# VHH binders against AFG2-interacting ribosome maturation factor (airim), part 19

Target 1, 202 residues: AFG2-interacting ribosome maturation factor (airim), of Danio rerio (Zebrafish) (Brachydanio rerio) (q8jhh5)
Amino acid sequence: MPGSALLSLQQELRRGFEALKAAKDTFDGGHAECQELVSSLGNLAPQLKALKQVQISETPLSGFPCLQQRLHYKLSLAVDALLAKLAEKMAALQKVWDAFAQQVFTVVQLYEKNTDALDISVCVSRSAVCPSVSDMLEWLQDADRYYRLQLMQSRLLLQTLTPTDLTSMETAPNRWRSVRSARQEERIADALCQVSIFLETE
Below, E stands for the ipSAE of ESMFold2; O stands for the ipSAE of OpenDDE; V2 stands for 0.75 times the mean of E and O plus 0.25 times the DockQ between their complexes.

## First folded at step 11 (VHH; framework vhh_nb_b201)

Design k01 (from f03 with S54T L107F; at its last look DockQ between E and O 0.01; V2 from the best seeds 0.00; counts 0 for: pae O 15.7 > 2, placed apart)
Fold by ESMFold2, look of step 11:
Structure k01 (fold): chain B 202 residues (1-202), chain A 126 residues (1-126)
Amino acid sequence: as target 1 above (202 residues)
Amino acid sequence: QVQLQESGGGLVQAGGSLRLSCAASGRTFSSYYMGWYRQAPGKEREFVATISWTGSTYYADSVKGRFTISRDNAKNTVYLQMNSLKPEDTAVYYCAAGSTPEEYFEFYDSGSYDYWGQGTQVTVSS
């Protein structure tokens, strides 16, 4: 019965877009919090450079070598603390993506299990109130791909951050901003807007 | 909760070497900075060496060039390689771990560390 299969698919699509809305909110907030932490790392790099330059200088050893070593260690603890906070935030984002990705997998699997019961004409039909099933499936899969790539790029960037590579620390704030695509995020927001009436049907 | 267990202490002649180990058990060890302190009878606890999560080190002046702190995050273990040992190195050596914010860290303040081992005796004779 095509009506029963369509109703089940529509219910799962609603769950998928509710999960997408929650994931988007969490990713936007989490990425912004990480941006703040990455900017703090970028600000530590000039301090480490200045301390390294003093290490090379002709400054006398009495008193200064002890202070220099203490300051270097304390700056390294500041780097460690920021990296630990970033790792915590990335773990939280990973969990949100895992939940959303599972929901996308679920709705796609439901669609494929019901291929015989779902007519292609019904799947591509759209109205002013309800986007087509085909469009909604595509939007969920596109969003899943975007967040997967964003998470991967973010993790790769963070793997480069270390006190021994000051250039990577200095450039990290700009590179972190570049992980997000305004165009792709606008398309996700547009999809959520287009399904808004569909989601109001309970 | 983190528990620390020292090993490797013993009796050694002056000029000799010992390697202390500190095994940590519990959750992620790599998020903690680790240190070694020592206490001789009738003396205050003395800072020896510390190592950060990413491997940066700092040493007390009395042990520089003779002691090396290192860590193996896969084994949750911190080491103190002690070379050119002197009788004044005789003490109980304690392993410590902490995660306090950088701005509150003080090398000579045991309050900068949250967890402590039971200690291992090192005795250097002539």
Scores: ipSAE 0.387, ipTM 0.759, lowest interface PAE 2.4, mean pLDDT 83
Fold by OpenDDE, look of step 11:
Structure k01 (fold): chain B 202 residues (1-202), chain A 126 residues (1-126)
Amino acid sequence: as target 1 above (202 residues)
Amino acid sequence: QVQLQESGGGLVQAGGSLRLSCAASGRTFSSYYMGWYRQAPGKEREFVATISWTGSTYYADSVKGRFTISRDNAKNTVYLQMNSLKPEDTAVYYCAAGSTPEEYFEFYDSGSYDYWGQGTQVTVSS
């Protein structure tokens, strides 16, 4: 019975780490795509600033009476379009990670259900080919916390971006880069490395 | 800062249904994880369900397929539709609100929620 519980838990842990690998890859790709979009926003900000500072009526373009308003409108639409796309991408990333979170939840519940059957010594035991249940649980939960935080911070950053706050828009690319923690991501990578043999063995 | 008020609890026969509501104060409702917990007599408070700010839902195994959590951000309200109720579902049900995820936030951990309602009694008779 205890052996059966352990095997079941290990199977769910495997699913958890497979989900983590997939989610991480998707996140990395998605974040990079968002970086490009945010960079585009950053580039629009100086254009909008310049437009505010120029009096077109005093330029050779004065023959176009509504040119300034038209350009402003066009740039504003471009900003809105980028923001919409960013929101869409973030929503997609959230879904992926929510699926992972559900898997982690499942694993944790399974563990909790079997706490009477699983001796602490069993849960902390590890081998060259299999990390301990305790460590694996911690790794999955740590990853879940990190990426949930990342997604939240990213979303909050995007909420600060409006066509009327050009300074925020201009600085957005750098702020976007700074959201991620190399240290935390390295820890997650290390965890995945440590479970690599475990994932390949049944 | 956020006040939560549960309603909809009561006595129901096994197999019956109840819908709990939780009204939240404040203007930042959409930024919170909203969750339901329950505590039966002599037992510890346990996770029931949670819904993220994006609408993603998570359930305890014991209630999967029977309970549905939802939210209406326009009304600052979270709901728990409880179907196929069992006597073992008898408990005080608590609404909980957790701020957007922080480093130590766990949506299935009561410690991750910042605000709690007073609870509403649900009794399922056999």
Scores: ipSAE 0.000, ipTM 0.176, lowest interface PAE 15.7, mean pLDDT 88
ESMFold2 (binder alone), look of step 11: mean pLDDT 82; pTM 0.841

Design k02 (from f03 with S56Y L107F; at its last look DockQ between E and O 0.01; V2 from the best seeds 0.00; counts 0 for: pae O 13.6 > 2, placed apart)
Fold by ESMFold2, look of step 11:
Structure k02 (fold): chain B 202 residues (1-202), chain A 126 residues (1-126)
Amino acid sequence: as target 1 above (202 residues)
Amino acid sequence: QVQLQESGGGLVQAGGSLRLSCAASGRTFSSYYMGWYRQAPGKEREFVATISWSGYTYYADSVKGRFTISRDNAKNTVYLQMNSLKPEDTAVYYCAAGSTPEEYFEFYDSGSYDYWGQGTQVTVSS
């Protein structure tokens, strides 16, 4: 029974890293999909700007004000659709992070509840096939903080996108590329690699 | 599945005004464009006005300058303010909502809208 607390903690760690795998898969795909949508917004902004530059007195077509209004309306529908799809993608990412964050919370609570039953030397022990409990807890908590920050930055960026602020739409593709940290993504990939054998056990 | 409910119709004398409302409810897309159509007895349903989620508007020539479409996205409600009403404006007015991609949208094509209300009668007497 001296190892019961450790076995329970190891089981919760497995659930935590399975949730991390799911979160990483979803965030990788979701970021790429959002990049495509944001790039489409960036392409629409020059068209809206160009439409504003045409003067009636310079055109022979007496119907141009009607054409301008029709084009503005249709372009506004395209912008609205892209923003709606982005909001949908963000909601999906939020749900995946919520599930992951709950697993991290559960693992940390289990560890804290059992600190008197766990020997610190056992918790920092590692083997060729199993990272230490301390390392695994740290990696889950670091990933949780990273994804929370990424979601926050993404939401703030998307809040700036409106059809009335064309400069914001033009610059959005480049700003979206920068919401991910290459360093943090590598750290998560490294952690998942280091726990791969641990995850394959019962 | 979006449900649309019109209100505000009635009888008014020529030259008068009415304000129609259309409340949207149910599970919705976040970017519906909404519009008004009307149908007089024996005639085909005709476009009146439309408004995008962002607030851009377009009007049929027969009502331009007299009718104003607006929306309150927080209340999921679209409005049609009708001024200087004429007997030829007498019709059943239908609220519509859609999310058709830009390339398929046509102002005068009722197929550009996915959801329809049951209509409200507007009668303009001489």
Scores: ipSAE 0.440, ipTM 0.780, lowest interface PAE 1.8, mean pLDDT 83
Fold by OpenDDE, look of step 11:
Structure k02 (fold): chain B 202 residues (1-202), chain A 126 residues (1-126)
Amino acid sequence: as target 1 above (202 residues)
Amino acid sequence: QVQLQESGGGLVQAGGSLRLSCAASGRTFSSYYMGWYRQAPGKEREFVATISWSGYTYYADSVKGRFTISRDNAKNTVYLQMNSLKPEDTAVYYCAAGSTPEEYFEFYDSGSYDYWGQGTQVTVSS
């Protein structure tokens, strides 16, 4: 009975880490894509600022009626398009991590259901090929917390971006880069490394 | 800074249904995990359900298949549809909102939520 419980838990943990690997890869790629989009926004901001500061009627382009309005409209549409794309990408990333969170939740529930069957000594036991249940559970939960926070912060950042706040847009690329924590991501990478043998041995 | 107000509680017979609502103040509703907890007399507050930013839901085993949590971001409201109610479901139900996780944030842990409503009483008679 206890052995069965442990095996079941390890199986769910394995699924958890596989999900983590996949989700992390998706996040890394998605975040990078968002960085490019945010950078594009950053580049549009100076253009909009310049347009506001220039009176086209006083330039050689004065012969083009409503040129300033047309340009402003075009740039505004570009901003909206980028924001929409960013929102879409973030939503997709959120779904991925929600699925991961579900798996973590499943593992935690399974653990809690078997607390009577699993001795503490068993849960903290580790080998050269298998980390302890306790450590693995902690690693999954830590990853979940980190990326949940990252997604939240990223979404909040994007919510501050509006066509009317050009300064915020201009600084957005740097703010986007600063959301991620190299330290935390390194810890997650280390955890994945530590479970690598465990994942390969069934 | 976020205020939560529950509504929809009341007296219902076993097997009946109730729908709880929780209205949240503020403009950042979509940035919050929303959850429901309940506390029966003489018992500890327990997790009921939570819904993530993107709408993924999680339930306590005791309410799976009977309760449904949902949210309407346009209305800044989270709902708990409770079907097939049992006397054991009698409790004060609390709405909760969580945003920035603390070091040990868990969406199924009451300590991870930042804001709480005043609660609404649900009584299921046999």
Scores: ipSAE 0.000, ipTM 0.195, lowest interface PAE 13.6, mean pLDDT 88
ESMFold2 (binder alone), look of step 11: mean pLDDT 82; pTM 0.842

Design k03 (from f03 with S31H S54T E103Q L107F D109S; at its last look DockQ between E and O 0.01; V2 from the best seeds 0.00; counts 0 for: pae O 17.4 > 2, placed apart)
Fold by ESMFold2, look of step 11:
Structure k03 (fold): chain B 202 residues (1-202), chain A 126 residues (1-126)
Amino acid sequence: as target 1 above (202 residues)
Amino acid sequence: QVQLQESGGGLVQAGGSLRLSCAASGRTFSHYYMGWYRQAPGKEREFVATISWTGSTYYADSVKGRFTISRDNAKNTVYLQMNSLKPEDTAVYYCAAGSTPEQYFEFYSSGSYDYWGQGTQVTVSS
């Protein structure tokens, strides 16, 4: 029945926005943790540059080149360790997005299966306490696209990081900071605010 | 667990060249530092070269300028190009791999590597 279809869709929309709340919280924290790791990489770049630019003293005691080579290799292993930790954090963020994306897919499928039972006037109706079904679907899909883009941009940035490209390492902290869109984050926060009463009711 | 298989050893005349390969299987080859060691008859195993996950290298003084270590992460393979070979390079050459270290890496210690190949014989004749 049409009333049952709308109730089922509203229940699935609630699940979708609860998943969005969880995804937002996890992405905020995970991005901050990755920022710390990327900043550590950025700090290693000046050390690698300084090591390569040190002029070797011309003396009969020639121990310094061995020390330079050892330190350079140890710094490269530090880069490896940070990249491994970043990869682990990115995998965790991917898992959170996969769960959210599945909820969005589920809601969209439920809507599409019941399009015959759902009237367009019902779908665009809104009240002071409940946004329209159309708005809520749009907000979930927009958030899904944002997180997908954010993950893609983050992975592309991390693929550029190597001890042989010191400019990429030095600029990475600023580039990482720029991956998030303040505008898109505000839209997600606004959507969560607008559905807050809907999530508290039955 | 990582399994290592060397190949490319053989007999070569002094001044010649030889290319060793080490194929890694099992877990992801990425994030392992890889190295080559050698053991001549009657001698202890000694460090030859090592390469980090991102491609940085370090060589023993005895081979620097003559040997080149490289890796192909897509093929899970590390290589040792040996040029200007000398009879003193005659040894069994072993491939090794270790987990990315957090605090300490000792280039000359076999204990810094978790996995080892079975070795390949390199013989340089006069």
Scores: ipSAE 0.357, ipTM 0.730, lowest interface PAE 2.6, mean pLDDT 83
Fold by OpenDDE, look of step 11:
Structure k03 (fold): chain B 202 residues (1-202), chain A 126 residues (1-126)
Amino acid sequence: as target 1 above (202 residues)
Amino acid sequence: QVQLQESGGGLVQAGGSLRLSCAASGRTFSHYYMGWYRQAPGKEREFVATISWTGSTYYADSVKGRFTISRDNAKNTVYLQMNSLKPEDTAVYYCAAGSTPEQYFEFYSSGSYDYWGQGTQVTVSS
């Protein structure tokens, strides 16, 4: 019975780390795509500022009626379009994280249901080919916390972006880049590396 | 960077009830194993109760059937309902948080946890 419980747990752990790999890849790619969109927003901000400062009526373009209003409207639409795309991408990333979180939840539930059957010594036991159950659970939970935080911070950042706050828009690319933690991502990568043999073995 | 703050302690007569609360800072409360410990004057800190990430609970034999630990993730709060209090329950009660399965099991032996509260005094008079 204890052996059966352990095997079942290991199977769910495998699914957990497979989900982690998928989530990580999707997040990395999605975040990069968002970086480009945010950069585009950053580039629109100076244009909007310039438009506010220029008196078109005093320029060679004065012959074009309502040009300032038209340009402002066009730029505003561009900002809105980018924000909409960003929101869409964030929603997609959220779904990936939710799936991963659900798997982690499943693993933890299974572990807790079998605590009577699984000796502590078994849970902390490790080999050259298989990390301990305890460590693997920790790694999955750590990753879950990281992604939750990243998504939250990213969304909060995007909520600060409005066509009326051009300074926030200008600084957005740098703020977006700073949301990610190289240290935490390295830890996740290390965890995936440590479980690599485990994932390849049945 | 999680802070734990206990509340609800006080003076109660034997046979009475108290409800302790522990408020946690941060937004990752659901990822933590939460527990209660107590320390009476001149005694070692001892395990009281723990509640796991998924809500599984464990109790010290001395409080089993009298105390109930629960959590509200929406409020980032863990509770300890203490009924049928005895003078022997007099102690400073501490809230603790851990994030690993290993720490979860360590609740039984007063192991190392990621975070501790400052404690709240519970006094049960005879």
Scores: ipSAE 0.000, ipTM 0.155, lowest interface PAE 17.4, mean pLDDT 86
ESMFold2 (binder alone), look of step 11: mean pLDDT 85; pTM 0.872

Design k04 (from g05 with L107F; at its last look DockQ between E and O 0.54; V2 from the best seeds 0.00; counts 0 for: pae O 4.1 > 2)
Fold by OpenDDE, look of step 11:
Structure k04 (fold): chain B 202 residues (1-202), chain A 126 residues (1-126)
Amino acid sequence: as target 1 above (202 residues)
Amino acid sequence: QVQLQESGGGLVQAGGSLRLSCAASGRTFKTYYMGWYRQAPGKEREFVATISWSGSTYYADSVKGRFTISRDNAKNTVYLQMNSLKPEDTAVYYCAAGSTPEEYFEFYDSGSYDYWGQGTQVTVSS
């Protein structure tokens, strides 16, 4: 009975870490793509500034009515287009991590349901090939918390970006990079490394 | 599909004010560029104002300084505050919506908008 509970839990843990690997890869790729889009936003800011500083009415282009306003609005549309794309990407990433979160939730529920059947000594026991149940649960939950926070912070950052706040737009690329924590991601990578043998063993 | 319904039109004296509203159906209002057009009798439909996804605005020269376009995403509504109205402002006013992103979206081109309201009559008497 206790053995059966442990095996079931280990199976769900395996699924959790497989999901983590996949989600992490998707996040890394998606975040990189978003970085490019945010960089593009950063590049539009100087253009908008330049346009504000130029009086088209005093140039050979003065014959074009409302050219300055039209150009300004077009650049603003470009900003909106990028923001829309970013929002789409964030939504996609959110779905991925929601699925992961659900898996983590499943694992935790399974653990909680079997607390009477699982001895604490069993849950904290580890081997050369298998981390402890306790550690693995912690690792999955930590990863879930981290990436949930990352997604939230990323979304919040994007919400602050408007065509009218050029300073915010110019600094957006650096702020985007700073959202991620190398330390936390390293911890997650280490966890994945530690469970690598476990994942390969049925 | 998005349905647009205009309201707030009517008869007003020159120098007066009106506020038009356009209610949009659907759940993706925030992703649309919204605009107002107008058509006077015997004239072509002309651009009045537009408001972008992020709230950027642009106005026709004929209404600049007098009209203000705004949006409330929580209410799925776009507004046109019209002040200092003139007889030449008399027209049927149409609400328009364009989906984002559109690579070749031209805010002053009626063809760039995908959805249109039925229009509301604005009459300014001298």
Scores: ipSAE 0.020, ipTM 0.409, lowest interface PAE 4.1, mean pLDDT 88
Fold by ESMFold2, look of step 11:
Structure k04 (fold): chain B 202 residues (1-202), chain A 126 residues (1-126)
Amino acid sequence: as target 1 above (202 residues)
Amino acid sequence: QVQLQESGGGLVQAGGSLRLSCAASGRTFKTYYMGWYRQAPGKEREFVATISWSGSTYYADSVKGRFTISRDNAKNTVYLQMNSLKPEDTAVYYCAAGSTPEEYFEFYDSGSYDYWGQGTQVTVSS
């Protein structure tokens, strides 16, 4: 039964890291696509700011009072369109994380179910080509926590964006770049590198 | 496909008020802009007001200050509050919606809207 429990756990760990690999690829691409959309949003903020500050009654444009209002409405539609595209991208990322999170839950549940059959020395044993069960479990849970935080921070940032808060729109590109942690991204990449031989075994 | 259903039309005396409603339904999850147009007997359909998803508005000069457009995104409904009504406001009022991200939008171009309601009659008596 101990050998069966370890084999089942190793199989589930493989599924978990395959899901992590897929999630990382999707998140890297999705973040870059969203960065482009957020940068476009930031470019619209100066235009809206300029329209808000124009004094039509004391300018050569005083004979065209509807121009400012028409341009403002048109720019607000452009903001709405960009926000809709961002929401679509976020929904796609949420779906990928949901699948990964389920795999992490499954492997942790399997480990906890079989704690009696697995000695602590088995769980902390490692070799040059196979990380310990303890390390692999922790890496999956750390990655799950990181992506959950990243999605939460991204969602909160996007919910603050509106044509009436131009400072939030103008700073959004820099804030979006700050959502990702270079250190956490490196830890995930390192974990995937360290499990590469394990993933190719059996 | 978005379906639009207007309500709230009727007969009212000059100087009175009416509130039109337009409920949007269908599998399209977002209407990026919604508007009201009207057509009097023997005349061409004309723009009245429009509102974006985020709440920005624009009005025809003939109704500015008297009409207010608003929307409730949770209910997928747009409203037109019409005050200080005049006999010249008598028309069939149509709700319109654009469900595609903004591209080639023109306020007075009915082709900018993807969906139209069946209309509701507003009659303002002298």
Scores: ipSAE 0.508, ipTM 0.815, lowest interface PAE 1.6, mean pLDDT 83
ESMFold2 (binder alone), look of step 11: mean pLDDT 81; pTM 0.831

Design k05 (from b03 with L107F; at its last look DockQ between E and O 0.01; V2 from the best seeds 0.00; counts 0 for: pae O 6.7 > 2, placed apart)
Fold by OpenDDE, look of step 11:
Structure k05 (fold): chain B 202 residues (1-202), chain A 126 residues (1-126)
Amino acid sequence: as target 1 above (202 residues)
Amino acid sequence: QVQLQESGGGLVQAGGSLRLSCAASGRTFSSYYMGWYRQAPGKEREFVATISWGGSTYYADSVKGRFTISRDNAKNTVYLQMNSLKPEDTAVYYCAAGSSPEEYFEFYDSGSYDYWGQGTQVTVSS
């Protein structure tokens, strides 16, 4: 029975790390796409500033009725459109990580359910081809915590972006880049590397 | 069959705190993973938090950092400590229990829980 429990747990761990790989790839791609959108927002901010500083009525363009208002509205719509796209992308990423979190939860539940059947010595044992159950659980949970935090921080950042706060828009690209932790992501990458042989073993 | 009874709901001002309790009947409380859900008027029931058999926790993003789910197996009770409450937190809060995850188990899916309480009203005033 203990052997059966361990095998079941290992199988769920495999699923967890496979899910992690997929989710990480999606996150990386999604984050990059969002970076481009945020950069576009950053570029709109100077345009809006310039528009606020100019009196079109005093320029050769005075013959165009309500030009300043029209341009302002157009730029505002552009900002809104970008924010909507960003929101959509973030929602998509959230779904991916929710699925991953579920898998992690499943693994943890399975482990906890079988604590009586699993000897601690077995759970901390490791080999050249298989990390310990304890380590693998920790890695999955750490990854889950990290990316959920990243998503939350990213969303919070986006919520600060409005057509009326041009300074926030201008600084948004840099703030977006700064949300991610290279250190944490490297740790996750290392974990994936360490389980690579395990994932290939039935 | 497990019966769940929520308590601790009420009216609180924004920024305030509230602690919900859910008492479970029976002697097998430790065999259940527990969760909290909430439903605001005109909205669908949404996931708030879950706690596993061993005490592992997960939270909705909207409550993360503000809410804490915990359990006392000796008392057959699960708790939801709610801090920094916002008007948006106004809802009926439901306690849920599950024992055997299915193949398509999702902790944020209400269908993944077998038993539900009657709910307790939480109102956060601005």
Scores: ipSAE 0.021, ipTM 0.240, lowest interface PAE 6.7, mean pLDDT 89
Fold by ESMFold2, look of step 11:
Structure k05 (fold): chain B 202 residues (1-202), chain A 126 residues (1-126)
Amino acid sequence: as target 1 above (202 residues)
Amino acid sequence: QVQLQESGGGLVQAGGSLRLSCAASGRTFSSYYMGWYRQAPGKEREFVATISWGGSTYYADSVKGRFTISRDNAKNTVYLQMNSLKPEDTAVYYCAAGSSPEEYFEFYDSGSYDYWGQGTQVTVSS
């Protein structure tokens, strides 16, 4: 049943793009929150370096070694807290991508199961208010691959962050900015704009 | 909710060694710092040592060089190795854990820790 197969596919495409919209919202917010946390780590690194480079001579009026050790410990607690918050954000992003990836898998499977019932001309047809099925499938698959790569790159970057490697902490803010691709983010935003009427004409 | 359970206290002769353990259970410890305090009869509770989740340590001057704090994050356990014990080390030793290090952490303020164990007695005889 070609008409029934198309309606089922359209329903799954709507679910897929709703999941993409949720994923984009979460990744945009999560990346910004992680940027703030990573920038805070970058600010702590110079302070830790300064403490390591202080040469303290034995003096009769010296309270500074005690203050130095206390400050070093407090800075290490701040690093631990920031790393814990980053780990929590990564777990949240993973959950959102898992849900989106499942939807992409579902719609692709439905399409491939029904290729006999779906005329190729119907699948590539487009209108002023509805992109083609082929375009929508491509956009979902491209976004899925992009987010998978982004998560992997983010996780690898965060694994390098430790109080014992102050250079990694100093460079992390710039490396975090590079995790996202401006071109891929623009493509996802464009796809969501192009499907907006399709999502609202249920 | 975090529960702390100390063990390893006992009687030891001056100059001897003792190892305290504190097992923690409950929610994740990814940001918990943990420490040891002690209280002798008639005295205020005294800071002994603390360890961050990442392994950084800090010691009270009275125990530095004699005591070593460590942790095993896989077992959710912190340890206090006490060497060269003196009679003035006699006290009830309390394990503590805290999760808000950015706010107002002070080593000598027990309010910096949110959770406390019941304590274990350490007695050093002459």
Scores: ipSAE 0.485, ipTM 0.820, lowest interface PAE 1.8, mean pLDDT 83
ESMFold2 (binder alone), look of step 11: mean pLDDT 81; pTM 0.833

